# VH-VL binders against Prolyl 4-hydroxylase subunit alpha (phyA), part 21

Target 1, 225 residues: Prolyl 4-hydroxylase subunit alpha (phyA), of Dictyostelium discoideum (Social amoeba) (q86kr9)
Amino acid sequence: KIFNKESLNQLEKKGYLIIDNFLNDLNKINLIYDESYNQFKENKLIEAGMNKGTDKWKDKSIRGDYIQWIHRDSNSRIQDKDLSSTIRNINYLLDKLDLIKNEFDNVIPNFNSIKTQTQLAVYLNGGRYIKHRDSFYSSESLTISRRITMIYYVNKDWKKGDGGELRLYTNNPNNTNQKELKQTEEFIDIEPIADRLLIFLSPFLEHEVLQCNFEPRIAITTWIY
Short names: E, the ipSAE of ESMFold2; O, the ipSAE of OpenDDE; V2, 0.75 times the mean of E and O plus 0.25 times the DockQ between their complexes.

## First folded at step 10 (VH-VL; framework fv_cixutumumab)

Design d3 (from g12 with heavy chain S101L E103T S107F; at its last look DockQ between E and O 0.17; V2 from the best seeds 0.00; counts 0 for: pae E 13.4 > 2, unsure alone 73.8 < 75, placed apart)
Fold by ESMFold2, look of step 10:
Structure d3 (fold): chain C 225 residues (1-225), chain A 126 residues (1-126), chain B 108 residues (1-108)
Amino acid sequence: as target 1 above (225 residues)
Amino acid sequence: EVQLVQSGAEVKKPGSSVKVSCKASGGTFSSYAISWVRQAPGQGLEWMGGIIPIFGTANYAQKFQGRVTITADKSTSTAYMELSSLRSEDTAVYYCARVGLDTYYDFGDYYYMDVWGKGTTVTVSS
Amino acid sequence: SSELTQDPAVSVALGQTVRITCQGDSLRSYYATWYQQKPGQAPILVIYGENNRPSGIPDRFSGSSSGNTASLTITGAQAEDEADYYCNSRDSSGNHVVFGGGTKLTVL
């Protein structure tokens, strides 16, 4: 179980939670890394694009990752047989993330998750993703969207100076977990080290991926709607 | 199986207020946006606003800003729309609708209203 | 008025193909969603996210878009397809929902 009184209070107050040694199993971590990188090396990833209505484009100045959507049905099964056979250990990770989704449903009154969406992302040297928010929501719009972002990192050889940190902006104007918002920008940089799970409230925290000085930078993201 | 059950028809005088309820059953309430859409006799659909109950935030169409209040009670799975300072042109059927598909995975932040209430007729007359 | 423009009425012969169009500047950036409404009934969702059909919607319904125009296509129109059809999308600001004026489809 991940949530107790202290961790729930931290998520509510700070808007994010960092869990290190999430799987705590070096063999699993290595297998997930290998599966993730093999998807890229076997040309199973596509260059990420930004979808906004009917205008679709790829622009590395906005984001420079390669992505693969991992679709699981409501029974947590990957229906694509080729994908299923090549990412068994990633699927194990996703089962563990489903337990966290279930904890949200159990612990937060009326949370009632609708669905999840999972993306494998690989950044090459020089790759980045500019400042953005995972949910497009304001008091002036009505959008059913991502509520929780969970990012699992598998970069087993990451060292300080390699870049690729996730910069999480903690003074976001819509962040209700801070005592008072200031005009000055505040952020923390989250190192994408192996076996780290980052959980944050999607509508409230802007973030970016700082430029990578290494490759591959591998992250597996699950959004809860 | 998700159903939206709305309160009954109302007859109101000009200048008064009306509060329409929308109770969700058979599914999740707090995670879905609830939209309010009205339709005057012989006219098209008009979006009034909506709410996301888990976040507690409401969004209003500009035309209704200042006259409409949309709220939700998560413990009873009920959304409310209150329209004040009623005029004869507010005579309409008022629908609530859920945004989202119950069994589909979605890509991005797209609007769709997949479950609709049967509507509440509000008549504003002297 | 509405930022999304639809023709007020179109007709189709039974078994033929018809397109119902929806035009607006916001459709360059956002997908159109389509609803069917029969007299005295609430609308039902027919097409979302350009060309996705909810469960129970016949495969003769499809959606497409190009530029500022979205289209609902009914291939092999049936008598039960006679209804009003509304498109909706985000408005030009991206913050609000807007509906087209509706199109009455008559199946001849």
Scores: ipSAE 0.006, ipTM 0.439, lowest interface PAE 13.4, mean pLDDT 79
Fold by OpenDDE, look of step 10:
Structure d3 (fold): chain C 225 residues (1-225), chain A 126 residues (1-126), chain B 108 residues (1-108)
Amino acid sequence: as target 1 above (225 residues)
Amino acid sequence: EVQLVQSGAEVKKPGSSVKVSCKASGGTFSSYAISWVRQAPGQGLEWMGGIIPIFGTANYAQKFQGRVTITADKSTSTAYMELSSLRSEDTAVYYCARVGLDTYYDFGDYYYMDVWGKGTTVTVSS
Amino acid sequence: SSELTQDPAVSVALGQTVRITCQGDSLRSYYATWYQQKPGQAPILVIYGENNRPSGIPDRFSGSSSGNTASLTITGAQAEDEADYYCNSRDSSGNHVVFGGGTKLTVL
């Protein structure tokens, strides 16, 4: 059991939860790091960009990450067979995250998660991601969207000053503007340390990745729909 | 290719009810929402409401609240729209449409209906 | 609830550019979606999320937004583009959906 009453209360009231030593397996963490970085070195990640229709543009001042989507089927199998063979430990992590999803289904009435999406993201020195929101989901909306964001970090040697923190804005529950992000005053900086799992409510909390002063910054994000 | 197949034309008397069906072929409702939109002759599109079958949650336009019921049967991949207390002004083509899910955006979600049924003509006449 | 307003009719010469505009308070918060409808047919999605174009839609179709307005632009109008165009968006609450009144585009 991952969630206790306190954890659920934290999520409900503050909209986020930090879990340290999530896997609590140094060997697995190292392997996940290696697999992640290898995907990057092998040019399996693409520069993230902004999309408008078929037009894509890139601005590293806005978004500087390299990303790879990791698609799994209904049986929790990675769809890309070649990818599957090279990221077995990442897949192990995803299996653990599925347990979290299942727990949401069990402890939250009518949560009824539909699917998950996973993205591997790597930032280089100078990389950042401006303030944004992952979802505009509403319980009364007809749009199925991201409800939970889970970010797992594998930065083994991160120290203060290295940058790359996730700045989570905690005082913007009423931001419903899809086009403009409202300025918020309250935030917390979450260090991207190894084996840390951040969970937060996608529709409610804006966040940004502060400029990295190290590389690579590696994170694996899974959204629950 | 996913298609939405709607039930046939209906002729109803005022005060009666009509129930239109919308069946998804080539896929399931498991990860989609269905909206209902009607169009009176020579008029524009009017959103009536919708449902997320997986959640069983429906919402309605205020205009139709209390008079329309939208349901879904996941086992048959069919959505239904029932309109009661029919009036002559309810004469229209009724469309079901799938709400699209684009999963590659990081800045929120977009609303769009990407798959439409062919429409069901409902005629209300005394 | 929120309303979206469109001009009822516009015309464009063949090969020229036309912009159809939608206005409403909800558009300050939400992107517009655009649909094309020809007589006797169901609507077809042409633009969503300001300027996302579905597969199969010609690249002459584009979307933009400013303030409380959204616009569909056809650059190099073709004869087959003659149709009714509807804008669509979430209402101000974000919980419901609204349509504009539609714009009849005539290609001259």
Scores: ipSAE 0.046, ipTM 0.667, lowest interface PAE 3.4, mean pLDDT 87
ESMFold2 (binder alone), look of step 10: mean pLDDT 88; pTM 0.921

Design d4 (from g12 with heavy chain S31D E103Q S107Y; at its last look DockQ between E and O 0.35; V2 from the best seeds 0.00; counts 0 for: pae E 11.4 > 2, unsure alone 70.6 < 75)
Fold by OpenDDE, look of step 10:
Structure d4 (fold): chain C 225 residues (1-225), chain A 126 residues (1-126), chain B 108 residues (1-108)
Amino acid sequence: as target 1 above (225 residues)
Amino acid sequence: EVQLVQSGAEVKKPGSSVKVSCKASGGTFSDYAISWVRQAPGQGLEWMGGIIPIFGTANYAQKFQGRVTITADKSTSTAYMELSSLRSEDTAVYYCARVGSDQYYDYGDYYYMDVWGKGTTVTVSS
Amino acid sequence: SSELTQDPAVSVALGQTVRITCQGDSLRSYYATWYQQKPGQAPILVIYGENNRPSGIPDRFSGSSSGNTASLTITGAQAEDEADYYCNSRDSSGNHVVFGGGTKLTVL
């Protein structure tokens, strides 16, 4: 059991949950770090864009991360066989995250998750991501979209001042269906420390990645649909 | 390749009901939503509503609220649209369409219907 | 619900560029989707997510947006591009879907 009553209440009321020592395995964390960084060094990641068709609009001032999609099939197998062989420990992490998804299915009535998507993201020094929302999901909408965002961090030597915090805007205490982006002055900064898992409600909480003063900043994000 | 096969043409009297079916093949029915769109002769496309089969939740355009019922049977991978209290103005081609889900988009919510049925002609005449 | 508006008809010379524009308040918040429809056929998705092109759609089709408008551009119009084009998006609430009135494109 991953969620206790308190954690579920936190998620429901605040819209986010922080889990430290998620894997609680230093060796595994190091391996995940290595796998992640190796993908970057081998140029397997691409500069993130703002999804404007085949010509991805890239503005590093807006979004400075390099990303790689990690697609898994219905059997939780990485679809790319070559990739699969090189990120075994990342896959281990994803299996653990699947347990979280399954728990949501079990504890939240009619949650009925459809799929997950995973993205490896690496930021370099100076990299940032401006305030944004991961989803505009509504129960009334016909669009299948992100409902839960899970971010796992593998930054081993992060220290205060290094930057790269995720600023989570929390001015949506009611977690009501909000279709319009509203500016909020209330936020919390979440340090991207190793083995930290951040879970938050994708449709409701805006967030940004503050400027990195270190590199590489590595995070693995999984969205639950 | 996902295909949507719709039921055949219908001729109905005013005041009656029509139920059109849309069977999906070549994919996982639960992985996407189904929308219904109609088009009267010589007119534009009109969204009626849709359903997410896995959730069983449907929503409707305000114009059709209370008169249209959209359902889905996951076991047969079939969506249904029932329109009641038919009027002559309901004469149209009715389309079902799959709401797409792009696994590669990173920002923003995209809405699009990427697979369409061939349409079902419903004629309402006295 | 919010409405989308389109010009009912536009024309373009063969090989030239044409832009079809859609306007509506919901477009400030949501991307437009574009469909092509030829007589007697079901609509075909041509552009989604502002400028995403599905497989099989020629690269002469592109999308753009500005403010409360979205545009479909055909660069180098071909004879086969003669059709009705519909814009589509979520309404302002995000809970419903709306279509523009459609634009009939004539290729001269």
Scores: ipSAE 0.034, ipTM 0.643, lowest interface PAE 3.6, mean pLDDT 87
Fold by ESMFold2, look of step 10:
Structure d4 (fold): chain C 225 residues (1-225), chain A 126 residues (1-126), chain B 108 residues (1-108)
Amino acid sequence: as target 1 above (225 residues)
Amino acid sequence: EVQLVQSGAEVKKPGSSVKVSCKASGGTFSDYAISWVRQAPGQGLEWMGGIIPIFGTANYAQKFQGRVTITADKSTSTAYMELSSLRSEDTAVYYCARVGSDQYYDYGDYYYMDVWGKGTTVTVSS
Amino acid sequence: SSELTQDPAVSVALGQTVRITCQGDSLRSYYATWYQQKPGQAPILVIYGENNRPSGIPDRFSGSSSGNTASLTITGAQAEDEADYYCNSRDSSGNHVVFGGGTKLTVL
């Protein structure tokens, strides 16, 4: 269980929660790192794209990561059999993140999660991702909206000065009016250290990935809808 | 493997209504939106509206607002489109289609209709 | 009419390359999707997310975009490519689906 009185209050008030030593198993962490990097080294990742407020499909000035979608069915099974055999320990992590999804459903009134979406992201030296938001609230869209972002980091040798911090903009975290979000700017830089899980409210917190001075920078993101 | 099975052809009088069903099989109904698109004889595709079954809310094209009602029944994996006050100009083939989310992009702001029903012919004649 | 504009007809000689275009201001912000429709049949998806082909679509089909214009390109056109082609995107509000008027492709 990750929720108690204090952590729930922080998520509600600040919009984010940081959990260090999430798996607390160095062998498992190393296996997840190796699986993640091997997917990149075997050319299984594609250049990421974005279409929020831009006419550019893939533009490295916006984001410079390589991504792989990890698709699981409603029974938490990876449907691609070749993929499932090569990311067995990543799938173990995703099972642990599903427990967090279940905690949201059990503890947060009317949460009623719909599905999850998972992305493996790898940044190379010099890579970055400019300030963005993972979702916007709208019931008039033809898409199901992301509500919770969970990011797990596996960068086992990360040291201060390596770059690649996630800058999480914390001003007005519960404010849905986007114009008011630009009135004052405050942020926290989150170091992408191994076994750190970052959880934040997708509609409210803008964020960016600062330029990496190392490679690979690996993050596994699960969105809860 | 998802298939959309639509109800059969209808012949209607002007002023009446028609309700077309669209049943999903071989997949999870609630994970994506269902759109309704019509095509009059010799004409192009025209979006009528859609629904996200989990939310139960519908979105309608301006042209059809007030005449169309789109609903979904999650327990039977079936979407419905009802068009009222029928006119001869409503003679068309009515398609339902699954609206896909992004599979290859970072954010779910991508709309495409990857599975289509075979269509339901509605003829309005006096 | 349409927020997305397509030429109503285009011809191509067998084995040659053709581009079918789609123009609209919303294409600056949203990707175009392309559908093929043969007489008496439902449309099928041929290109989405700018240049992704679903399984079963021949690699002679490709997509591209620049500014407010999206294009579907068919290289080495075959007789079976003769069909109507529709572009599709979101409208200017981002909340609704819009189709172009369609382009009838004739293979000569």
Scores: ipSAE 0.005, ipTM 0.462, lowest interface PAE 11.4, mean pLDDT 80
ESMFold2 (binder alone), look of step 10: mean pLDDT 87; pTM 0.912

Design d5 (at its last look DockQ between E and O 0.34; V2 from the best seeds 0.00; counts 0 for: pae E 8.7 > 2)
Fold by ESMFold2, look of step 10:
Structure d5 (fold): chain C 225 residues (1-225), chain A 125 residues (1-125), chain B 108 residues (1-108)
Amino acid sequence: as target 1 above (225 residues)
Amino acid sequence: EVQLVQSGAEVKKPGSSVKVSCKASGGTFSSYAISWVRQAPGQGLEWMGGIIPIFGTANYAQKFQGRVTITADKSTSTAYMELSSLRSEDTAVYYCARVGDEWYDYGDYYYMDVWGKGTTVTVSS
Amino acid sequence: SSELTQDPAVSVALGQTVRITCQGDSLRSYYATWYQQKPGQAPILVIYGENNRPSGIPDRFSGSSSGNTASLTITGAQAEDEADYYCNSRDSSGNHVVFGGGTKLTVL
């Protein structure tokens, strides 16, 4: 369970939570790392695209990761049979993240989650992702929107100076907990160390991935709608 | 697998209102958005608005704000579009469509993957 | 005129490659979606996102974009591809949806 009085207060006031030693199982962490990197090495990832800049497709000055979407059925099984045989331990992680989704449904009044979506992302040396937000809040929303971002890191040999930190901007202008206009940007840098789970409110916290000085930088993201 | 069945053709007088229904089958109605699009004779497609039934919130194109009302009834899996103060230029085929919601990134995608067959509304004196 | 601009008509010889374009400032920020419509029928989704094809859409259909322009490409055009094609995206505010004016594709 991730929610208690202290973690709920943190999420409400700061908009994010950091949970270290999430799986607390070195063998599982190593298997998830190996499965993730093998998807890249076997050319099963595509370059990520984005709707920004002068060229919205495959512009590495905006976003330099390689991605794979992971889709599961209502029984928590991956329908793509070739994929399911190669990412069994990633699927174990996703089962654990589903338990967190259930906690949101049980402890947050009227949360009523609708679905999840999962992405494997791999950055190479020099890769980055400029400042962005995972969703926007609006009463005129056209589609069901992402509400919670959960990022699991598996970078087992990461050291300070390697780069690839997630810079999380804490003075988000859409944050309803702010009373005054900010004159300077505030942020924290979150090190993408193995077995760290980062949870944040998708509409409120802008973030970026700082340039990597190592490879691979691996993150598995699940969004709750 | 998913089907959208629309109500039948209507002939209306100027100044009246029309309410078109769109009944969904073969899927979970409350978990996806429904969009309304019209097409006047010989003209292109025009988005009118949409609704997300689980939230009950509708969004309207600016052109139709104040004249259109979009609602949903989860118990019957039916969406409705009502257009008031009808004029002759409102003569069109009115489509409902399901908005796909499975494989998109950051909410940038908007696509209508299942369409009703359309409801012809004729406004004449 | 709409915020999305399409040529009203394009022709292609049978078996050749054709590109249908859609232009608008909002396409710098939002993906285009493409629909095919034959006379007397409802539209059918053919491309969404950058280059996603729904089940049942032939792989001769593909999508691309650059700057403020999105394109639908049909390689090896066939007689049954003759139809109207509409692009669709968000408007410049991002709060509403707009369609292009449509392009009539004639296969010669």
Scores: ipSAE 0.011, ipTM 0.538, lowest interface PAE 8.7, mean pLDDT 82
Fold by OpenDDE, look of step 10:
Structure d5 (fold): chain C 225 residues (1-225), chain A 125 residues (1-125), chain B 108 residues (1-108)
Amino acid sequence: as target 1 above (225 residues)
Amino acid sequence: EVQLVQSGAEVKKPGSSVKVSCKASGGTFSSYAISWVRQAPGQGLEWMGGIIPIFGTANYAQKFQGRVTITADKSTSTAYMELSSLRSEDTAVYYCARVGDEWYDYGDYYYMDVWGKGTTVTVSS
Amino acid sequence: SSELTQDPAVSVALGQTVRITCQGDSLRSYYATWYQQKPGQAPILVIYGENNRPSGIPDRFSGSSSGNTASLTITGAQAEDEADYYCNSRDSSGNHVVFGGGTKLTVL
């Protein structure tokens, strides 16, 4: 089991959980890195922007990542018909993340996850993502939205000073379950080191990607709905 | 193709209750929310509330809170809207609609992409 | 609770461009959704997520937003586009749904 009493308490109290050595397989990590970077090199990723509709406006000062959606529940958005073969090891990771999803369903009463969405993101030198929330989910919402964010990092040579940390904002270190997120200066910086998995509550924690001083910064994000 | 089939027209007296059904076919009922929207004669669309069957969570517009009950039966892929203490102003066509979602990296989408044909409810003395 | 406002009626000449605007505080935070409704029919989704078109909706329909406003644009209006158009979004709280009052579009 991935979650023990302590980890669940951490998630509940702090709103986030960090798991190091998630896969604990250097070979797999390297392969995931290669697959991820190859997708980028082959121009399979698109510049991320403020995606309001079909038209994207690009503002690197706001968001500087390149992204690719990885749909496992539907092929409707998959343009590359051979994607499954080219990202075999990423899929291995996603299978492991599915186990986490299932564990949530098992340990959290009435969690009832409905689906997941995965995004591969690559940042280049100077890239950043300003403070934002992944979800506005509430129990009163009629829209199925993100409840859990899981970010897996594959940056093998990351060093302090390289930038690209995820700054996670916490309104109250002891109470993150707030419907109304207020401005807060309290935060924790999470290094995007290889084989680290960050899990946090999507509706409650704002976060940003600090400016990268290295490239490529690679992360695979999976949201649980 | 996903379709929403609603129950037939209703004629009710003031003070009574009406329960309209909305059955989904051609898809998985539990994978989306159902909203209820009404439209009085010659008037605009008015959101009443909705339910997420997978979670069993319903919410309501403030105007109808306490007077409307929205439920869902996953086993029959049917959503229900019950409106009590009916008034003449409740005369309207009542629609159920499927709430869809779209994957995105920023923001939040809300749309109703599949609609029932509507159920006419007439409240008269 | 927040509300959305629309002009009650607009007209456009055949083949010309018309913009229907919706405004409300919630539109600063949430996308607008647009529905077309013809007499005696259920509404039809035409634009969502600012500028996404469902399958079957002509490409002459487009969406945009600015500030607390959202707009539906029909470029090259056709006779069959004569209908009522409703904007829709979450309210400011994000927990409820609101409609605009609707705009009756007449194609001249």
Scores: ipSAE 0.022, ipTM 0.606, lowest interface PAE 4.9, mean pLDDT 85
ESMFold2 (binder alone), look of step 10: mean pLDDT 89; pTM 0.930

